# Designs tried in a protein design chat: VH-VL binders against a5d7b1r34to270. Part 5

Target 1, 237 residues: a5d7b1r34to270
Amino acid sequence: APGSQRAALYVHWPYCEKRCSYCNFNKYIPRGVDEAALRRCLVIEAQTLLRLSGVRRVESVFFGGGTPSLASPHTVAAVLEAVAQAAHLPADSEVTLEANPTSASGSRLAAFGAAGVNRLSIGLQSLDDTELQLLGRTHSARDALQTLAEAQRLFPGRVSVDLMLGLPAQQVGPWLRQLQGLLRCCDDHVSLYQLSLERGTTLFTQVQQGALPAPDPELAAEMYQEGRAVLREAGFR
Below, E stands for the ipSAE of ESMFold2; O stands for the ipSAE of OpenDDE; V2 stands for 0.75 times the mean of E and O plus 0.25 times the DockQ between their complexes.

## First folded at step 4 (VH-VL; framework fv_fezakinumab)

Design g2 (at its last look DockQ between E and O 0.01; V2 from the best seeds 0.00; counts 0 for: pae E 17.2 > 2, placed apart)
Fold by ESMFold2, look of step 4:
Structure g2 (fold): chain C 237 residues (1-237), chain A 122 residues (1-122), chain B 111 residues (1-111)
Amino acid sequence: as target 1 above (237 residues)
Amino acid sequence: QVQLVQSGAEVKKPGASVKVSCKASGYTFTGYYMHWVRQAPGQGLEWVGWINPNSGRTFYAQKFRGRVTMTRDTSISTAYMELSRLRSDDTAVYYCARWGYSYGFRDAFDIWGRGTLVTVSS
Amino acid sequence: QAVLTQPPSVSGAPGQRVTISCTGSSSNIGAGYDVHWYQQLPGTAPKLLIYGNSNRPSGVPDRFSGSKSGTSASLAITGLQAEDEADYYCQSYDSSLSGWVFGGGTQLTVL
């Protein structure tokens, strides 16, 4: 036999606070969440899939999907307990939770840490309020920075963030200033990714109808290259 | 047998520091958070903070920030709480308590040390 | 100044039922955080009695039960026995204080 079967586990949380204008995944906006029922389903699914797969060791757990920080910390803990019952979950396993600033207050972040989360992935997207509005995010840049500071305090060295480039009407200079500002308070990982206009999203429709200018691919390439240079100068990548 | 063995009683003057130890046995030390809770004589329980023994990450109650430091030594399964600039109202029994879901267990304080009395008087 | 409010004392005769209330607010129990209960015998450390609002750890008799509703929780003890004489604390998390919080404690006297 090939030794211990090992896996990374992805736990999908199906609810968002608000549908993003750029996201092409179908997600549910909650109008009343029966969290006890969802918790039972997630526990059963985790145990069943691990048992059927023959996985004996889980190296990492990632809570993603919609807005996992909307989940009760009790739900996160129950899922982790179910994983530990069905497979070996080492003490040094990475347990990551995706969070957005509006649902990830410092008290909730501490409670997630207590539930077994030891790494955060913060969906910042932008530190410009106009860009956040364009993307349909429900938080301000100030909210995002406050949440990042709280996350860094609670999870030092274990917080990753993302920043989007290639948004309609975005310019290289202002965007690079956002990136540089972010690097002064980030201590782990920064992801740069280009906006993709996906069919069926609000943002795609606005560009298609001429309400917003089309993203410029050459400008996006310049942002990416200049952003990589800034990251390298700061000791990232 | 799961247990937490704490260091002995301490008598201190105001302005001094105290370091209390909590040695774990009978379970995987790094799999559970360790909390510290104190109880002044004849009074209730007051939370001080926690440490994740695996990562060394800490979180302190606002009242104690700047005066408390929590550390651990994983090679001897021992957690420590140091409280500085002691005042007479820091006189209390200091408990360590196991907590968490780091390894599929309850989120309550399920195992407590016997407590360490710290007396602060002139 | 306990964040969770408990009666300072309660009493009952052997065999009776007693309840101990734990009243919180929208920043703790009312926000959906679990309530746990601890028993503290004189001169000893607290011992976990009820966790997750209503669950009993192994070795805790079924005459101890817990419940939660709205911003309050309750510990019920049926068939009261002399060995139940102790202090009882409820505990939860409070988002406004960013911390783990306890009730002020209830001294149970068995007559």
Scores: ipSAE 0.000, ipTM 0.424, lowest interface PAE 17.2, mean pLDDT 80
Fold by OpenDDE, look of step 4:
Structure g2 (fold): chain C 237 residues (1-237), chain A 122 residues (1-122), chain B 111 residues (1-111)
Amino acid sequence: as target 1 above (237 residues)
Amino acid sequence: QVQLVQSGAEVKKPGASVKVSCKASGYTFTGYYMHWVRQAPGQGLEWVGWINPNSGRTFYAQKFRGRVTMTRDTSISTAYMELSRLRSDDTAVYYCARWGYSYGFRDAFDIWGRGTLVTVSS
Amino acid sequence: QAVLTQPPSVSGAPGQRVTISCTGSSSNIGAGYDVHWYQQLPGTAPKLLIYGNSNRPSGVPDRFSGSKSGTSASLAITGLQAEDEADYYCQSYDSSLSGWVFGGGTQLTVL
């Protein structure tokens, strides 16, 4: 039905540099990706969706999925332009891009800003290298902090950081100290995510076979509650 | 100097309650979880639970749930463990221990109090 | 009775090497949780001896070493000295119990 509908648009980037050990999403490892073709598809999909839905105003755009930071800034720009052609995209609309530290150099982040991105969501996940390895991440804690610093410099006050909790063998005390450490260098939004073991993932298999300890739900709950308390005390929402 | 100073020995009757104190000094009290461990005479160590001195949240071993209460007074850097409905088999030296050392999976009890003997006898 | 199993006693002569075993299960050591060791001298509180399977706190001589494999851990003491006479406890975390667990303790006698 025709009308002045408002919407939040989600743009899915299907490729990752490496599959995380815990991820069961429909993601692909790039093998000769024709980004130009993908760009065309994303543009068409965005426009088609907006036109069919009757959306007249896009309040936010979120680039997520695999590793959107692997996309060319040109691709991001093209999608945003397509959105602006199909609907009203206000200048103050929130445009968020998910980024992994390994694929988010300062220059690339700046380029994303130039393309129209005005908020970053950093997939930090952990500041412990052992945990990062366990999660199948390719970046180090050092890499993560460097990326965070650059992100904060380029997008002041508009950086979100993802931190996971409830990992195998993870303890409440060390995790809280990790969070506190993060807060010393981050005054932006922090999102806490509890690990969920999903069938078909490497991590699930490792836990099932006893190669890794099963996450403790009680400890995870404690982490979440204490973490939220710490965040609130620190002025985070 | 980092140390934990515990209250003196207690003698209680069965069915009574006991509250042991542990005063921390030499470090930031709220920065470290405080654990309690007991040891019956001539026996091994048994974990009782922990408290987060910052938030006051606690986690007890299932064996002691319903009988143990851990609290803290941050103004005097003191942790408390109260055990109720005492039995003869609760006779033990009760230790407070700081949980510390490193990030990750390697945290251990690095600082111990000298222990508080609690004797339960009719 | 203890979740982790230790020999009740071991002995050695000064200068010798002794080992203390700590046997767990798939829910603790075998699951990958770290093992810690404590030394308890007669009439004193336990003291951290080894943390994180094989790390020594400051002040602990390098005569003490820890290792872990499979569902078991081991504490080795080389160059045994008279002052090493004490009780030794291993510790880990057990996911099935959602709590920290200790071995039954091993009394080391220096002959």
Scores: ipSAE 0.000, ipTM 0.521, lowest interface PAE 12.3, mean pLDDT 89
ESMFold2 (binder alone), look of step 4: mean pLDDT 93; pTM 0.946

Design g3 (at its last look DockQ between E and O 0.01; V2 from the best seeds 0.00; counts 0 for: pae E 14.3 > 2, placed apart)
Fold by OpenDDE, look of step 4:
Structure g3 (fold): chain C 237 residues (1-237), chain A 121 residues (1-121), chain B 111 residues (1-111)
Amino acid sequence: as target 1 above (237 residues)
Amino acid sequence: QVQLVQSGAEVKKPGASVKVSCKASGYTFTGYYMHWVRQAPGQGLEWVGWINPNSGGTFYAQKFRGRVTMTRDTSISTAYMELSRLRSDDTAVYYCARWGYSYGYDAFDIWGRGTLVTVSS
Amino acid sequence: QAVLTQPPSVSGAPGQRVTISCTGSSSNIGAGYDVHWYQQLPGTAPKLLIYGNSNRPSGVPDRFSGSKSGTSASLAITGLQAEDEADYYCQSYDSSLSGWVFGGGTQLTVL
């Protein structure tokens, strides 16, 4: 059977520096990663997938999974080169990299750009340091804003920010202030994600054990609705 | 040095309100939940509740709901616990305590020296 | 009054091993909730001694150990020293009360 003429490629980075309290995905947190070996695997996987699928044109590449920003820019470059060798990768193809603030120095971000990345998805999650701690994140709100500023400088108009809602004991007012604060320094895409309390996660256990109150779905819904309204008013799609 | 400095001892009449302060230093105040625990003279510890110093979110023990209010002033890294409609059995040393979270475990890792609140007619 | 039950007092001679029990129920320790321990020296605020059933914070000597089984937890102190004389409290969570709970406290006397 003939393959698809066009495709979007997803590249999965399986490692994180730290497991988030809410994350139920299979991730590895090794200290010593043989990145060269992983690079080879990713290259082979990408090429094999493209060959088997018969894809001739790659319209987009997305580096996601654990913390792709932990990968060396060289690894990212190698994968993109491999893709370009196996299929047509237009210069205007969207190449997105997920990045956590703690792993995304200005120099690294610039290097990712040089490697072929042209869009960043920043895992900000919250502008509340306490909430960030609750989520098991290792960055502060300040760190996040600094990363965002640098990302915007390097990738103008091509930065996405993730903001979570519906956290335990989270309030609509303070959350909206977070969003509004974010919009004052962000003119790019903002993604709102409602927390899903998943069994087997640290956060689930903490809620179950009463260390944290259960998320309020009504408040979460209100946050989402009000947040969407704020985004629309600010000209976000 | 990480420390919590609490306000001085209070003497109140039954039915009155008391507001105890807890000033944090040596760490990012808004980065940690602040708990309150009290201890009646010669008695054990009793959990009162916690506050998120950044958002102002709170979670109180059932026993104190409707009578306790926890607040904070982030500009001076200070948490407050106000207890209203005081009774004689509210006489206790009130502690603020930081909620330490490490390796998936939570406990009170930093304590203030406590504030004695005496309720007497 | 305390949800978790501790012996009011225990005693031991220097160098001995002492154990402090913390007895809960199916709604707290028996439900699998973590147990923490605090040491309170006379006239001072409590200090974290054990967290997560059996973990020691930095600065706590290894002669302190915690364990949990069934509806009970236990704090063991080996090589008892004079400086160990204090009140000890266990802590957990109770689902029926929707709140954190403490034991009544145990006064440890070093003879």
Scores: ipSAE 0.308, ipTM 0.757, lowest interface PAE 1.5, mean pLDDT 92
Fold by ESMFold2, look of step 4:
Structure g3 (fold): chain C 237 residues (1-237), chain A 121 residues (1-121), chain B 111 residues (1-111)
Amino acid sequence: as target 1 above (237 residues)
Amino acid sequence: QVQLVQSGAEVKKPGASVKVSCKASGYTFTGYYMHWVRQAPGQGLEWVGWINPNSGGTFYAQKFRGRVTMTRDTSISTAYMELSRLRSDDTAVYYCARWGYSYGYDAFDIWGRGTLVTVSS
Amino acid sequence: QAVLTQPPSVSGAPGQRVTISCTGSSSNIGAGYDVHWYQQLPGTAPKLLIYGNSNRPSGVPDRFSGSKSGTSASLAITGLQAEDEADYYCQSYDSSLSGWVFGGGTQLTVL
């Protein structure tokens, strides 16, 4: 099939530290995770799928899903080795790991570098503590900035950050100030994405019950457009 | 059994160099950073630096930059630390330590028994 | 003169409880970096005792416990036994030094 010679590989880490208030994924808290068994399964699946798919060359690998920074760096290394055994993984391939501030200490970030990770995607979501509590995040804005600084030290020029917009009670001005403050400490990429209310989540229930105002989709669109303009004006790569 | 086996004690004169080895067994050598930590007689622990055995990348504490070189040979699962221009205050036990991982937390979970380096005269 | 400050010694009788403090700063423990604890028996290498502030590796008795608050951490030992006589070190990461830092060590004497 077309494109079967080259591919980008997505590796899904199935666990979160805590079920997010805005997420309807089938995730669970990893209290008794047998990581050796999971590592074995991921290695076998990677090798089998690459063999059956006929993919000859993997141009990039992305470790995403729940909270991949909760994985042992040993598991990341084992998966990358399995990919390299089953297909060509060039030395210049982009290997990205998605991390959150509560599980991404500097020593862990360095260990992921040892395992073969060469880019980070930091799930900040917000730099406002009230918004973080609303989202059910386990970190403060201060924790997020500390993790970002350490990530940039260990992966200079190779750190992406995400920021959510369209949260209940958000306004364009204060949100743009939050974004502009983030840009003064970022050096690579910022992803902007809108909150989607998913049925069965805590956040959806709170909005439906009237405990929080409904997000305004036209306001969210304005925030996105103005956020893109701020990024462009700053010359952000 | 997971082990770090270090080379034997050494006696050196000031100005010489020493190279200490640390052989790993019972785990995937390239999957964990290796740190070096020293302990002068009657003193506490002092971090020297680390090596990424996969890439060969290193990072040294500022006190040792320019005098320490860390290398490895992945074919024999062995890390090395070389310290040059030795001084009498470099007399210490030199440990290698694996930077281990627990879910969400990391620590030095496996230590070598140490290599005594004595710098005399 | 260690980056993390520990009392140089503590003592207790068998069966008693002792605590060992570890005081850091805003660039290490206060910045949110984990604290780990190591036990060093006389003439031996350090051994991991507590990791991630409060977790015990396999084989460490539950009479050892750790905690962290603000810029400080604490190791508690209950039901003190003669075999606990050792040096104890706390350890963290320091962003201002870009390095791994240890406390000065605490010599525990069982009376």
Scores: ipSAE 0.006, ipTM 0.473, lowest interface PAE 14.3, mean pLDDT 79
ESMFold2 (binder alone), look of step 4: mean pLDDT 93; pTM 0.954

Design g4 (at its last look DockQ between E and O 0.01; V2 from the best seeds 0.00; counts 0 for: pae E 11.2 > 2, placed apart)
Fold by OpenDDE, look of step 4:
Order: C-alpha cells, then structure tokens, then sequence
Structure g4 (fold): chain C 237 residues (1-237), chain A 122 residues (1-122), chain B 111 residues (1-111)
C-alpha cells in the first residue's frame, strides 16, 4: 500500500499531575506510573506506526496530550532515538514538547533540550491566579513567568505560550492587560485559545449548575479580535 | 499574618446605599476569590456573592442581583461590597471571606474579616 | 427558613461526645456537593472548622470530625471542652438556588 514519504509524528503522554477543570481529554492522574513500561510502549508505538505507514522522513515530532513535561528526559530521548531508527529524522526537524510550568524546572527543560527537544509549548493559560484556580491549574502566574523566562533562555525564539480567553466572568480590559503584560516579557509565539465548555468536565458542571456564570461569547469574540490586533501590532503571528 | 480588615459600622436610612471595604494582607490579594456573607442579628449566615480580585469578575446570589455591586482596588488589596436600595431587613453584620483552597465545591471560606455592622433604620 | 436544617441547640458535659446534624436535600448535599462546618464563638466571626466533608484545617484538633451520607451531614465533637461552646454552621452548595447555602446554626452549650 502506498504510504506517505514524509510525516509529522504526534506522541501522546496520557498523564497529568492534575486534571484541568475544562479538559475532556483522556488523561490520567499518575498513581505509581511505571515509566519504563510506558517508555517501551511509546517506542514500540512510534516504530510500528512509522513502519506500517511507510514513512521515510519525519519532519516534526510533537510531544503532547496530558503533561509531557512530566516524562523523564530519558523517555523523550528514547522515543526520538526510536523514531530515528525507523525513519530519517533530520537534525533540523522540529521537536516540540508541551510543558506545564509546575513540572518544568530549568534543569528539566535543559535536559529535554539535551534529549533532542528544540521547541517548547508552555501551558501558561492565564496570568491571573484566580483564573488559574478556576481552570484547575496547579501553577501560579509567577511560576508561569519564571518558566517562560527559563524556556526563552534555553530555547531562544522557539517558545510558544498558550493564553486562554472567554472564561466565566472574564472581562476584556483585564484580559488585554494580561496579554500586554505577557508581551512585555515574551518575544516568541503566543497562541490564543477560546474556552470551550465540554460536557463531562468540572467546569461544565459548575456552569450548568449555576455555580459560575456562563462564558459570554460576545466578550470572548471581542477578546479574540482585540488580542489578535495587539499581537499583530507587536509583530507576533 | 493573613487577615482581612473591614471598614467600620454604618448607619443608613431605607433607600440609601452602603459600601463596605475589606483590606487583605499577609497573602496575594489577587490570588483568591473573595466572598461576602452577611448575618442578621441573632440569625444565620447568608451568602451574597464573590469577586475575582484580579479580573474584577463577579457572581452574585439571585436574591441580591441588581442591588449589589462588588469591586476591588488591587493597588491597596481592598475589596468593596456596595448594597443599594437598603431595607430594614438588610440590617446585618457583613463579612468578607477568602475562598482558601483550590477551585471546587470542596473549597471553603478559610479566612474571615471581623465583620461590618450595617444598620438600616428610619 | 435555612436551606440546610440543623437542630437549634445541643448540649453536653465536659468530656462527652456530641453530634450536630445537617439535613439537606437532593439539590445540595444529596447532589454530591461537599459540606463545610464553621465555628462561631460569641461576638466573633465564623471560623472554618471542617472542609470537604471531613477535612480539618491546621490548628483544628482531631476531636472534631465531619461526615456525610445521603442528604445529610454530621459534625461530631469528642472530649467536649468548655471552649467549644459556640454556634456551629454547616455549609454547602445548592444547584436550585445557584448559590452557597448555610444551615440555621446550632448553639452548643457545655454544661
């Protein structure tokens, strides 16, 4: 069967330290995780997928899912090595790791770099501690900024930051100030994500039951439009 | 020391407005939701609403919607609750209270102000 | 009048065990929402005593315990002491009212 000569590989890490209130993905809270076993599984999965698909060149690898930054750098290295054994993995291939500020110390980030990671996606989400609480995040705005600074030092020009908008009771002005504050300390990519209330999540239930106000889609739209304008003016994509 | 310091007692006429302040210290003011709870003399506790001190977002009990306004000044770590169109049955001690744990229904009010007595009388 | 029902008063002698009940409904405790307890000494603000049905904040002695079952919750105090004389309030969330609700309060007298 004809296969793709080139491909982007996605590696899914299924574990999180804590489930976010808005997340409906299949994620698990680790209870004595056998990382060695998981590493073996990820290696086998990657190699099997590449061999079955007939992929000859991997142009990018993305470690995502739960909290990939919880994985040992050794696990990341093992997966990348396995990929390189099954297909051509050029040295200039983009290798991205999603990182949670809580689990991403400077030393760990550096180790991921040594393992072959050359781009970071930081799950900042908000610079408001109460909003972070609402989202079920375990890091503070301060933690996030520290992680961002370290990430930028280690991976200059290759750090992406995620910022959410359209949260319950969130206001355009304060949110724009968050974005502007972020841009004062960030010269890398910023991704804006509108909150989507998903069935089965804690946040959905809280809004459904009336413990929180429903997000205002008009305000969310305004945030998105104004945010994009701010980003464009600042030279961001 | 974590504490909430509230403004002094108020005496108001029916139909007037009252604004109570709550100054936080000993912790990051913008890091925790601030709730307001009142207690009529000799009565139980009644939840009024909450505010996000950073964003200014609010959520009020149905009973007080349209009559209560919660605000904050982050520069002085102070939350405000304003109640308008006062009635005699608004006479109560008004407390500010911090929501002290991670977001969820398991969260409770872990720090309380000493309360502000608001008396509404003709 | 209160959404959660508590006995108006309970009493016990020093060293005894007392329990304070908190009866809710299918829209609050019965819906699975957690119950918290507060102690209010005379002339003071409420103090958090139990959170999340059965957890004690730092500084609260282990002679205070909380439990929840069905549509009701209970606060138990063992080894009753004179300083325990206070009003006690249970708290939960009510989905029908879209807000946090309190019990009517229980006055505990130490004999």
Amino acid sequence: as target 1 above (237 residues)
Amino acid sequence: QVQLVQSGAEVKKPGASVKVSCKASGYTFTGYYMHWVRQAPGQGLEWVGWINPNSGGTFYAQKFRGRVTMTRDTSISTAYMELSRLRSDDTAVYYCARWGYSWGFEDAFDIWGRGTLVTVSS
Amino acid sequence: QAVLTQPPSVSGAPGQRVTISCTGSSSNIGAGYDVHWYQQLPGTAPKLLIYGNSNRPSGVPDRFSGSKSGTSASLAITGLQAEDEADYYCQSYDSSLSGWVFGGGTQLTVL
Scores: ipSAE 0.135, ipTM 0.699, lowest interface PAE 2.1, mean pLDDT 91
Fold by ESMFold2, look of step 4:
Structure g4 (fold): chain C 237 residues (1-237), chain A 122 residues (1-122), chain B 111 residues (1-111)
Amino acid sequence: as target 1 above (237 residues)
Amino acid sequence: QVQLVQSGAEVKKPGASVKVSCKASGYTFTGYYMHWVRQAPGQGLEWVGWINPNSGGTFYAQKFRGRVTMTRDTSISTAYMELSRLRSDDTAVYYCARWGYSWGFEDAFDIWGRGTLVTVSS
Amino acid sequence: QAVLTQPPSVSGAPGQRVTISCTGSSSNIGAGYDVHWYQQLPGTAPKLLIYGNSNRPSGVPDRFSGSKSGTSASLAITGLQAEDEADYYCQSYDSSLSGWVFGGGTQLTVL
């Protein structure tokens, strides 16, 4: 019968622009972003998609794409309300928001919780400052740990993180110690992802020009196997 | 008028349980986390835990885990804190406090209830 | 014993300036978590006085100010008045305890 379908909904946030590095003020939305217009577009798109698809039940919602943690919590609330108007959104549905680590996001994370978010996905990538700089991240390992701690206090048992392996000059032992340290701070989910060198990036060019050693695929495979074993023994998936 | 109205004073024996209520008015109850903070006679403030009234999610201070349960009823804008296996050092005024994380606020306790005295005697 | 350390008492004459310190550690104030201040008049609930280290809520006089540096925070009261006689608490978050933490409180006496 029509409209008996169940679905998971993905909401794409299109912005990836970095905020000004020299700002001394806590700004929630960069100047030039018309949040109200974007909010209306996302609401209309969600309602139109659900109407045309015939979906009657949405069991989970994921806010991803660029940096969804830059969106106003009001925008998240408006989208969730629109979904609930167009379909059944159970009170216990999983609502996940993808966030990048910064210590400045604490008050925004709590506001996302009040807006209806009940799970966070944090892209840590690394807990080593040299690796973070190599990956082109603008935050330190300390910033990442502070964000993780804030997320854990606001969403206990509902925060997932990732850790990247196969970086130039990485070694299995030090990387496993990094993973083990992370597990002492995390009680939900940890994802292990291998570096993929993307053509046209600074990292790709440095490896091509010999400024950095090429990642060792045999070492990466060993890191993955050993990391998976550590996760299994600790009760993580 | 934005306010938090708490239930009246209670006297309990050791080993009993107590459930304190906190009714919110003048604002959107589900838009702010609710914290509980206690103060023993003549002592300072001690954090107990929080509840997100929107989701029902909770988080408790380590000292109280296993003895405290926080719940809410969104239909009457009321938060609850239940503390079990009471002992004499649980004698305190228990406050509910709104965490002002509504839509761009900082993470301070901006509205407090007047407190509920819980006495655990003999 | 409080995670954040405050002097137990401070006193000053009317019109003077007093400062109340709040000393934390690398797991709270030193980790970059905000410090908030509360005033508790005798027989009443605490009232928010300073939030986000240095911001005043509406209705709090500008003679109250806050600051944070390193692992410590400070509340300053200028032009001290008799009505300022109260207990003052600092508050932050502590990552090692996974919890919200208060200072032990400072009793301010106006002479």
Scores: ipSAE 0.006, ipTM 0.545, lowest interface PAE 11.2, mean pLDDT 80
ESMFold2 (binder alone), look of step 4: mean pLDDT 92; pTM 0.945

